# Ledger of designs, part 13: VHH binders against Spectrin beta chain, non-erythrocytic 5 (SPTBN5)

Target 1, 109 residues: Spectrin beta chain, non-erythrocytic 5 (SPTBN5), of Homo sapiens (Human) (q9nrc6r3533to3641)
Amino acid sequence: TPTMEGSLEFKQHLLPGGRQPSSSSWDSCRGNLQGSSLSLFLDERMAAEKVASIALLDLTGARCERLRGRHGRKHTFSLRLTSGAEILFAAPSEEQAESWWRALGSTAA
Key: E = the ipSAE of ESMFold2; O = the ipSAE of OpenDDE; V2 = 0.75 times the mean of E and O plus 0.25 times the DockQ between their complexes.

## First folded at step 9 (VHH; framework vhh_sonelokimab_d1)

Design a4 (from y04 with W53G; at its last look DockQ between E and O 0.08; V2 from the best seeds 0.00; counts 0 for: pae E 8.0 > 2, placed apart)
Fold by OpenDDE, look of step 9:
Structure a4 (fold): chain B 109 residues (1-109), chain A 123 residues (1-123)
Amino acid sequence: as target 1 above (109 residues)
Amino acid sequence: DVQLVESGGGLVQPGGSLRLSCAASGRTFSSYAVGWFRQAPGKEREFIGAIMGSGGSTYYAVSEKGRFTISRDNSKNTLYLQMNSLRPEDTAVYYCAAKSGFTFELPTEYDYWGQGTLVTVSS
């Protein structure tokens, strides 16, 4: 089971049920992938303490896709959950984006 | 843990405006998404809106009709609810809540609650 941790930006694209959020922007976070769960924290300290997560995303049945030249960020990928929610992510580099995409894809499969 | 205290409630006439504040304790306010709920007598607590920790993303209930605006000042550990064009049906106890997690619309998704502030809209 893949594990990853690193800095990301994230943006809510669709809410559960496929609804559009009223307002959404890119926010910074620390991602922590453990098994079939992706946890998001606002900083490394909170991530280390596993306290006050922004999100705990169940990747079961999820789809992860690389994004190219969209949504105002480089090195992006999307995560679509079975709930219909879709979150966009941006990594600090193309290499990291690719690594996240592979790891999340493998976990969701 | 986070302690939340609402303020700014009171009596207003229909068509009036009111700004609620929610003061949070501690140094971790910015690490939480925070939201506003309200509960009218005999009704269930209903979601108004929420804002992410960084303050960049805001979500509102479909029924808001653009009358309510949520903002936060992390330097002051404070959440705000600007309410305009108030109506008698807006009469309720208004609660602020803090949470971890990525969903915002259900009360059960929030970990910390204020004690509420009463808003009465009446002629």
Scores: ipSAE 0.028, ipTM 0.312, lowest interface PAE 5.4, mean pLDDT 86
Fold by ESMFold2, look of step 9:
Structure a4 (fold): chain B 109 residues (1-109), chain A 123 residues (1-123)
Amino acid sequence: as target 1 above (109 residues)
Amino acid sequence: DVQLVESGGGLVQPGGSLRLSCAASGRTFSSYAVGWFRQAPGKEREFIGAIMGSGGSTYYAVSEKGRFTISRDNSKNTLYLQMNSLRPEDTAVYYCAAKSGFTFELPTEYDYWGQGTLVTVSS
């Protein structure tokens, strides 16, 4: 029973330490938020089967901000980890972006 | 910078098993995602799987699920690939690679590569 789950697009904006990555583009994933951990899977099948995620993010001390259409997508928010890494996300709708923002904000606080 | 050295390759019979090692040196190994690729003669380099830094989350190419297992021991700066039920089609040079960040399937995303270790599956 995850706190929040759903389809997202994501983009690595900053690497740990706040460095820019050598390449950066939007990719699709299935997000699954449980407790203070956010798991990203390649697709819905991988998420349902609990196959090893493409990322497991510790949200302790993280900051989540709404971007409202920055970086070439409309329903966006950012997640900045204490490592200095920053990941941008885009949801399929404004309602879903708001739901993600609320769920992540309460977890990251 | 990180330097990677693969070992453990060799000749193995069909149906057999083999464990490859990837020894790393340089800065903190646990700050990198590390992965295994392979390349048969005349073919493109193929993703096998990767393991994220500390905490050990793994991801595998769908076609390799169940036969190969990736693990790491950060205290020894070593990545492992356990291969079971080997077939002649698994004959290739096996590479380990390291990167920072989240994406790990594309060879062009990896900054550091080992020299490779040859695995030959034949009777």
Scores: ipSAE 0.013, ipTM 0.209, lowest interface PAE 8.0, mean pLDDT 75
ESMFold2 (binder alone), look of step 9: mean pLDDT 76; pTM 0.785

Design a5 (from y04 with R27F; at its last look DockQ between E and O 0.60; V2 from the best seeds 0.00; counts 0 for: pae E 5.7 > 2)
Fold by OpenDDE, look of step 9:
Structure a5 (fold): chain B 109 residues (1-109), chain A 123 residues (1-123)
Amino acid sequence: as target 1 above (109 residues)
Amino acid sequence: DVQLVESGGGLVQPGGSLRLSCAASGFTFSSYAVGWFRQAPGKEREFIGAIMWSGGSTYYAVSEKGRFTISRDNSKNTLYLQMNSLRPEDTAVYYCAAKSGFTFELPTEYDYWGQGTLVTVSS
């Protein structure tokens, strides 16, 4: 069971059904990957205490892809859920982005 | 205790504007996406739009046609709905709601609800 935790930025790219939001911007979060679930928290404290998560993403059947120099951030990857929703993520480094991509990929597979 | 309290409703003439507020308390407001719904007499509650956590990402129902604008102030734990060019068919009770996650259109997806504020558009 893959696990990973770290700081990320995230941005809603597609809503369920593959529709575009009226507007979208990058927000900061703390990601916590446990098995097939990715929990997002606003900060490290909330993540540590596992309180007030902003989202719990079911990765079953999800697709994760690395993005190169797109969407105004470096070290990015996308997560497409079976609902059609797509969330973009940006890691603090290329190494971390690669780690997240691999971890999420293995979970979704 | 979690509380969402809408305000700003009232009677307006067609073509007028109105700004609704929703004051949140009892939970970590900034950790929730928040949205507006409305319910007209004899009709189902319908989604107006939602705004996400800190960045202000928004999504609106197709039917709003750019007349409504949603914003939030996390420092005040407040959600806003600016309504312009109001029409008689906009008459309804307007509700604010809070939820986590990335799905916003269904009432069943929201965790907390306000009691609503009545907006009446009539000449």
Scores: ipSAE 0.319, ipTM 0.692, lowest interface PAE 1.5, mean pLDDT 91
Fold by ESMFold2, look of step 9:
Structure a5 (fold): chain B 109 residues (1-109), chain A 123 residues (1-123)
Amino acid sequence: as target 1 above (109 residues)
Amino acid sequence: DVQLVESGGGLVQPGGSLRLSCAASGFTFSSYAVGWFRQAPGKEREFIGAIMWSGGSTYYAVSEKGRFTISRDNSKNTLYLQMNSLRPEDTAVYYCAAKSGFTFELPTEYDYWGQGTLVTVSS
C-alpha cells in the first residue's frame, strides 16, 4: 500500500547541477510513493499494473517545498534531488498538494 | 532485443529541409523520454533536443531553437526530427536515444542508442 498516490502534473525545472533546461512544459502522470521511492507512471492503468514506470525517484536526501503557484499552476510543490535536479509537481487541488508535500517531507529525511 | 533505428539522412543543399525518423522496438517506447543527438567528425556528441514520453514537453539545445522540431508518435513507436533551414554546420551523424527518468542533455544518461544516420549539407 503506497504512502501516497494520485494524479499529478510535472515539469522539469532544473537539470543536474542546477542548470535551467532550454525548454520545458507540464505533462501528466500518476505518482506512487512507497518508502523512500516515488514512482511516476504514464496513467492510472500503468500505475495499477506496476508496469514500466516512466521515472523512479530516490528521495533520500531530497528536499520538498510547497510553492505559491509560481510557474503557471496553483497547487504546486517542488522536489529537489541530491543531484541538483528539480522537478515541479502540480496536484489537482490545494488539499492534495498539501498532502503530497507532507508525505514527501516525511520521507525525504 | 532493444533497437533504435534512424533513417531519413542524406545529402541536402543549404536552406533545405529534412525529416529524420527513429523506429523503436524491443521495449515499452511510451514509457521512455527520447532525444536526438548529433556528432560531427572528430567532435563529441552534441545534444539537439528531447521529448517526454507524453509528447507534451520538449527540450532543445539553446542554439537549435526555431529550426528543429521534435515529435513522437507512440502508436507507431517512432520519434521524428524535422530540420529546416539547414546549414553546412549541421553536417553530422544524427543519433536517437532513449531513457527513463528526467534530465536529458547528457549522453551518459541515455540507456539505448541508435546506430546513426548521416546528414550532409553541401556548401
Scores: ipSAE 0.091, ipTM 0.431, lowest interface PAE 5.7, mean pLDDT 81
ESMFold2 (binder alone), look of step 9: mean pLDDT 79; pTM 0.801

Design a6 (from y01 with S52Q; at its last look DockQ between E and O 0.75; V2 from the best seeds 0.00; counts 0 for: pae E 4.2 > 2)
Fold by OpenDDE, look of step 9:
Structure a6 (fold): chain B 109 residues (1-109), chain A 123 residues (1-123)
Amino acid sequence: as target 1 above (109 residues)
Amino acid sequence: DVQLVESGGGLVQPGGSLRLSCAASGRTFSSYAVGWFRQAPGKEREFIGAIQWRGGSTYYAVSEKGRFTISRDNSKNTLYLQMNSLRPEDTAVYYCAAKSGFTFELPTEYDYWGQGTLVTVSS
C-alpha cells in the first residue's frame, strides 16, 4: 500500500454533485496518504501529531489527473471524488507532483 | 472540540441589515470549515452558506441571491454573516456550525453547532 506525505497547495474546484463554489482560492496544507485515505492538515506539526485534520478524503473510486499549467499554479493535479467533488492540488516541484499523481492513482484504482 | 456561540440577532424592519457573529472557543478554529444555517418556525433547518478554513473558498445557497455575505477572522476565532435587504421570510433562528471536509450543505455534515440567535424581520 502506497504512502506519501508532503506539503501541498489545494483549491476547491467542484463541490459534491459537480457544482461550483461561489469563490475559491489556493491555500496551503500538509497531505498524508495512507492506504485509500488522504488526510489534509494545516501544517507539519498538526500532521505529525495527527490532530485537527481539515479533511479525510476517501479515495475509493476517485480519479486523479495531472494538470499542465492551469489554474494559476505549476505542478498541479486534480482529485475527483465519487461524490463529484473535485479538489485541485499543487506540489512544490514537478517531481513531487508526479509522485503524488502516481501514488493517488494507484490507491484509487 | 469546538464551542460555538452566535450573537447579533434581534428585531429589524424589512429592508434593514444585520450582522451576526459566531465566536468559537479553543485554538483549532482555523482547522474547521464553518457555515450558517437557519430554521424558521415550522420549517426544516436550511443551509445559508459556508466558508473554508482560511477563507479561501465560499459557497452560498442559490436562494440567497447575493443578500448574505459570509466571512471569518481566524485571529479572533469569529465567523460573520452580513445580511442585507432583509425580508419577513428571513425570520428564523440562525445557527453557526463547524466541520471537517469539503461537503457543506447538509446539517448532518457538521460536527459542532451553536445554540442559535433569533432574527425577527417585521414592520
Scores: ipSAE 0.482, ipTM 0.767, lowest interface PAE 1.2, mean pLDDT 91
Fold by ESMFold2, look of step 9:
Formats: C-alpha cells, sequence, structure tokens
Structure a6 (fold): chain B 109 residues (1-109), chain A 123 residues (1-123)
C-alpha cells in the first residue's frame, strides 16, 4: 500500500538543470507515494493499474516546501529534485497539502 | 506503446520557413513528453525542444534563439515544429521522440523515435 495517495494538481516550474520552461500550466493527476518514489497518473483508474504514468519522481535528496498559495492555487507545496527540476503541487484542501508535505519531507530525508 | 510518424521535410532556401509534423498514435500517448531532435552528418543527435503533453510545459535548447516553435494539436494528436529563418547549418535529419515522465534533453531518455525527416537548407 502507498504511504500517501490522492488527487493533486501539478505544474512544472523548473526543468532539469533549473531552467524555466517557455510555458507551463496546471493539470490534474492522481499521486501515489511508495517508498522513495512519487508516481503521477492520469486518473485513479490508471493509478490503480499502475499504467500510463505521467511522471515517476525519485525523491532521494529532494527538497519539499510549503508555498501557501503561490502561483494561483491555495493549498500548494513544491518538490525540488536533485536534477534541479521543480514541480509545484496543489492539493484539494489545506489538510491534504499538510499530509503530502509531511509524507514527502519524511521520504526525501 | 506509441508510434511516431514525422513529415514535412524537404529542400528550402536560406531564410525560408518549414513546418514539420509528428503524428503520434497509441492509447496512452497523452501521458508522454515529446521532443524534437536533429542530427547533421558526423554530429551527435541534438536536442531542439520538448513539450509535456499533460501539464503543458514547453522548453527549448539554450542554443535556440527563438527561430523554432513547438506546438501541439490535441485534437489530432500531433506535435509541430515551426522553423523560421532557416540557415544552411540547420540541414539535418529531424526526429521526434517520446518518453514517459517529464521532458528532458538527453536522447537516451527517449524510448520511441520516428524515422526522421530530412531538411536541407541550400542555394
Amino acid sequence: as target 1 above (109 residues)
Amino acid sequence: DVQLVESGGGLVQPGGSLRLSCAASGRTFSSYAVGWFRQAPGKEREFIGAIQWRGGSTYYAVSEKGRFTISRDNSKNTLYLQMNSLRPEDTAVYYCAAKSGFTFELPTEYDYWGQGTLVTVSS
């Protein structure tokens, strides 16, 4: 069973190497945290079947920070990977954002 | 699994424009990042730019000075590369490629490749 799972919105803020993308927008996904990996799927069905992952993120050495509504969403946090990539996430509620932040912070350590 | 088919290559004059297409097929294509690469004779495959199908991020190689634009048509499952102000040094075989996950610059990260389409800038 996953350490944490649920609906999220995400946006790629920085690319590998820390470069800004030319454009980026928010999109929806289903997040699934297991071990040191965060998987993002198209929807709950794909997450349950572990098919067609949007992204698979290695959290080793990653940094997770609360953003408190920056970038046009309220319940937000960021995940900065050792590659320099940074992904922003928005949860459906503040309590879920806190839960994600705690789970990701523990895994990234 | 995804299949990629490029089209639109050909001979163009210096200063001209050309639009390449990359038609993608597969049940899960919308989960992939898709990029454009090129390879001139005797050179390694060079990253041009990429787009994340979901999440909408787009980025270009640092060497691109705004002459190339990547766009996407969701209704046709097609990626485009608009090339303007072409120069002889742009002569190469152009490839589209797809990978799962977020976009990345290295060719070795891409699992699916088209056959390539030749662009020749000469005269």
Scores: ipSAE 0.242, ipTM 0.549, lowest interface PAE 4.2, mean pLDDT 82
ESMFold2 (binder alone), look of step 9: mean pLDDT 78; pTM 0.800

## First folded at step 10 (VHH; framework vhh_sonelokimab_d1)

Design d1 (from y01 with T103P; at its last look DockQ between E and O 0.80; V2 from the best seeds 0.00; counts 0 for: pae E 2.7 > 2)
Fold by ESMFold2, look of step 10:
Structure d1 (fold): chain B 109 residues (1-109), chain A 123 residues (1-123)
Amino acid sequence: as target 1 above (109 residues)
Amino acid sequence: DVQLVESGGGLVQPGGSLRLSCAASGRTFSSYAVGWFRQAPGKEREFIGAISWRGGSTYYAVSEKGRFTISRDNSKNTLYLQMNSLRPEDTAVYYCAAKSGFPFELPTEYDYWGQGTLVTVSS
């Protein structure tokens, strides 16, 4: 099972059930992919210690799609969970976005 | 892990405004999404709205009709609910709650709850 970690920006595009939030804006995190789970942490220190993640995303059955910098960010990809929730991510570079996309797609499949 | 205490409830007349506070203690408050719920006598607990960790995402109940605003101040470990244009049907005990993960409307996703603060809207 692949592992990957790094800085990401993220935005909740759809809630579980596919409903839109009342407002949503980009936020920062440190992502950590372990097995079929993606953990999001407030910062690098919390990610390194694996303490108080802000979200734990189950990738089972999820779909991952590369985007073309939609929603006001470059180097983006989306993650649609089986719950109907959809999270957008932006990586610091196109190469990192591709790496995340491949790692997430492999894990979800 | 986190303790929540609501305050600011009381008697208010129809059309009035009230701001509720929810003070948090314990470990990292900023790692939780936080929401407001209410429960009127004889009714089920009703979702009002929720807000993400740093306020980047908010979600309000459809029935709220834009009268309520949720905000948070992580430097003070405090969640707020600003209620405007209050009506008698807003009379309820108001609860704040915290969950891991993204904000959402289901009370069963919230692990930590305050004791509640009573809001009475009457002439």
Scores: ipSAE 0.435, ipTM 0.715, lowest interface PAE 2.7, mean pLDDT 85
Fold by OpenDDE, look of step 10:
Structure d1 (fold): chain B 109 residues (1-109), chain A 123 residues (1-123)
Amino acid sequence: as target 1 above (109 residues)
Amino acid sequence: DVQLVESGGGLVQPGGSLRLSCAASGRTFSSYAVGWFRQAPGKEREFIGAISWRGGSTYYAVSEKGRFTISRDNSKNTLYLQMNSLRPEDTAVYYCAAKSGFPFELPTEYDYWGQGTLVTVSS
């Protein structure tokens, strides 16, 4: 079971059903991958305390793809859920983006 | 937990504008996505729009796009709804709500609700 934690930026790209949000921009978060669940927290402290998660993403049936610098950020990857929702992520480095992509890919598969 | 209190409702003429506020309790306001709903007499509660945790993303019902604007100020623990070009059919009790995660459009997905503020649009 893959596990990973680290700082990320995220941006809602598609809503459930594949619809576009009215507007969206990049926000910062702390990601915590545990098994088939990705939890997003506002900061490291909240993540460490496991409190006030802003999102709990079920990765079952999800798809994760590298974006290769699209959408105004470097080191990006996308996560598409079975609901049709798609969230874009940006890692602090190419190495971290690759690690997230592999970890999420292995979980979703 | 978070408590929500709406304010700013009242009587306004057609074509007028109104700005609603929703004050949140505690220090965890930014941990929630927040949104606005409304319920007219005899009708179901309907989604107006929502805004993400730090205000980076907004979501509006198709019918409200262009007239209504949602914003938030996390330093003040406050959510806003700017309503322009108001119509009699906008008459309703307006509710603010808070939730974690997606989706934003279903009332059943929201964990916390305000008591509502009445907006009456009439000549």
Scores: ipSAE 0.173, ipTM 0.584, lowest interface PAE 2.3, mean pLDDT 89
ESMFold2 (binder alone), look of step 10: mean pLDDT 81; pTM 0.834

Design d2 (from y01 with T28I; at its last look DockQ between E and O 0.45; V2 from the best seeds 0.00; counts 0 for: pae E 4.8 > 2, unsure alone 63.0 < 65)
Fold by ESMFold2, look of step 10:
Structure d2 (fold): chain B 109 residues (1-109), chain A 123 residues (1-123)
Amino acid sequence: as target 1 above (109 residues)
Amino acid sequence: DVQLVESGGGLVQPGGSLRLSCAASGRIFSSYAVGWFRQAPGKEREFIGAISWRGGSTYYAVSEKGRFTISRDNSKNTLYLQMNSLRPEDTAVYYCAAKSGFTFELPTEYDYWGQGTLVTVSS
């Protein structure tokens, strides 16, 4: 049972090392947070089966920040990893964005 | 696991076009980010571009933008590289590669590699 799960859009904003990609765009996923690990799946069915996650993010030492409708989406937050990579997320509602932010916030130092 | 086989390489004149294919076999190709790299004689392996598992995000090296187009067809488990306006400096062995997670430019992050296909731009 995850501490948080739900539909998200996401976008790779910074690469490891903090470099900006030449271009990137928003995509959809189903997020599943357990402890300090955030798993992303193609959709709800893959998430329910917990098979073939498209990403597994180690949040140890990561920083999570609420954003105000930036980058062409509402209800957004960012996740900056210790590698320097930064992924932006957009939730379907402000309530869900707040829930994600609060669930992730204990890893911010 | 995933196996990758490139095809479509060959000799082409400067200014020409060439389309490379990367046939994937194995489970769950649609859950991998995939990309193209190349290695010219005497040089290190160079990133060309990558595309997300659903094709909604692409990332191209700045030097390759505009001439090369990467695409994927998950129903055929195939990755493509369309190369236009080819120049002699494009001569290289071209590799496709796959990784779990987000698209990325560093070769060391890719877990699966094809054996490569040679593209020669000459005359």
Scores: ipSAE 0.203, ipTM 0.500, lowest interface PAE 4.8, mean pLDDT 80
Fold by OpenDDE, look of step 10:
Structure d2 (fold): chain B 109 residues (1-109), chain A 123 residues (1-123)
Amino acid sequence: as target 1 above (109 residues)
Amino acid sequence: DVQLVESGGGLVQPGGSLRLSCAASGRIFSSYAVGWFRQAPGKEREFIGAISWRGGSTYYAVSEKGRFTISRDNSKNTLYLQMNSLRPEDTAVYYCAAKSGFTFELPTEYDYWGQGTLVTVSS
């Protein structure tokens, strides 16, 4: 069971059903991957205490793809859920982006 | 806890504009999103729109797109609802709400609510 934790930026690209948000911007979060679930928290403290999560994403049937040179951030990847929602992520480094992509890809498969 | 206090409601003529404010206090930084709802007498509380508190991502109910605009000023810890081209059917108590989650549309998803401010649109 893959596990990973780290700082990320995220941006809502598509809402459930594939709908476009009225507007979206990059926000900071702490990601915590446990099994087939990715939890997003506002900061490290909240992540550590496991309180006030932004989202609990079920990765079952999800698709994760690396994004290169798009959406105004480096080291990006996208996560598309079976709900049709798509969330873009940006890691602090290329190495971390690759690690997230591999971990999420493995879990979603 | 998070405290939300709405203001700016009042009487306005059809076609008029009004800007509501929601002053946020407490541990607002623990909330990811803040939103606006309204409830007319005898009707269900309905979603207007929401905005991420830190980033500014927005989502509006389809029925309200174009006339209503949500914005926030983090330096003032204040959420705004700009309403234009108001109609009598916009008459309602308008509520500010805060949540920690990703989804926006359901009232049950919001953990904190203001007391509401009445908006009356009438000639």
Scores: ipSAE 0.334, ipTM 0.691, lowest interface PAE 1.5, mean pLDDT 89
ESMFold2 (binder alone), look of step 10: mean pLDDT 75; pTM 0.785

Design d3 (from y01 with F104W; at its last look DockQ between E and O 0.87; V2 from the best seeds 0.00; counts 0 for: pae E 2.6 > 2)
Fold by ESMFold2, look of step 11:
Structure d3 (fold): chain B 109 residues (1-109), chain A 123 residues (1-123)
Amino acid sequence: as target 1 above (109 residues)
Amino acid sequence: DVQLVESGGGLVQPGGSLRLSCAASGRTFSSYAVGWFRQAPGKEREFIGAISWRGGSTYYAVSEKGRFTISRDNSKNTLYLQMNSLRPEDTAVYYCAAKSGFTWELPTEYDYWGQGTLVTVSS
């Protein structure tokens, strides 16, 4: 199974059921993809030490789409979960955004 | 793990204000999103709102119409609920709760709970 990890910014765009949150802003994390699970940690140290993740996302049935920077960031993609929740991610570069998109797409099936 | 203790409940007259606090202890408080729920007698536990890990995002129940404000201070390991324009219908036990992940409104998604603090709105 592919392994992908790196720094990301994220923002919740839609809540479960597809409703918009009351307010939402970009935050930072360290992402770690293993199998069908994406773990988000506060930073690289917590990811390396395996301290409690801020989120653990099951990607089964999820949809990942490349975005072209329409939410205040340049190198973005979205992850739509089966619940209807949608999280936006931004990578440090277009190359990394593409790598994440490909890795997540192969996992989400 | 995180332990949560609510405080600040009490008797208040209709139209009044009250600020609740939720003190967190244990490691990694900032790794949890945190929220407020309440439970009136004979009712199910009701979501009030939640706030993201670093406080940049807030999520209020659709029924909540701007009378309540959630905030957190990670340097003090504390979550707050400011309640204004209180009504008798706000009488309930108020709980703080902590979770990981992106599902905000369901009590079953919260792993850690405080014991609750009673708020009574009556004159």
Scores: ipSAE 0.412, ipTM 0.694, lowest interface PAE 2.6, mean pLDDT 84
Fold by OpenDDE, look of step 11:
Structure d3 (fold): chain B 109 residues (1-109), chain A 123 residues (1-123)
Amino acid sequence: as target 1 above (109 residues)
Amino acid sequence: DVQLVESGGGLVQPGGSLRLSCAASGRTFSSYAVGWFRQAPGKEREFIGAISWRGGSTYYAVSEKGRFTISRDNSKNTLYLQMNSLRPEDTAVYYCAAKSGFTWELPTEYDYWGQGTLVTVSS
């Protein structure tokens, strides 16, 4: 099973059911992919200690797409959950974005 | 775990404004998305709105109609609900709640709840 950890920015694009938030902006987090679960933490320290994750995303049935040059960030990809929620992510580099996309894609498949 | 305590409720005349606060305990407040609900007598608890961890995202119920504004101050471990143009039908017990994840609309999705604060809108 794929594993990956790294810094990301994230932005909620769609809420469950496909509804739009009233406002949405990019925020920072630390992602930790383990198996079919993506854990998000506010910072690296909390991620390292595995304390107080802001979200645990089940990737079962999820869809991940690259979003090159969209949404005001470079190196972006989207994660759409079965709930209809869609979260946008931005990686620090194109290489990392590609790695995340592949890792998440293989897990969701 | 986190404990939530609402305050600021009271009696207000129609057309008035009120600002509710929700004080959170502990050091992990910023790790939760937080929201406001209300429950009128004999009615189900209904979603008002929610705000993300650092305030970057907000979501309001359709019925809110722009009268309510949600904000948070993580340095004070506090969530706020600014209510304007209040109506008698806004009379209810108002609850703050906290949760992990990105699903914010249903009461059953929240992990922690305050005891509520009563808001009465009456002439």
Scores: ipSAE 0.815, ipTM 0.913, lowest interface PAE 0.6, mean pLDDT 94
ESMFold2, look of step 10: ipSAE 0.395; ipTM 0.681
ESMFold2 (binder alone), look of step 10: mean pLDDT 76; pTM 0.793
OpenDDE, look of step 10: ipSAE 0.794; ipTM 0.904
ESMFold2 (binder alone), look of step 11: mean pLDDT 77; pTM 0.796

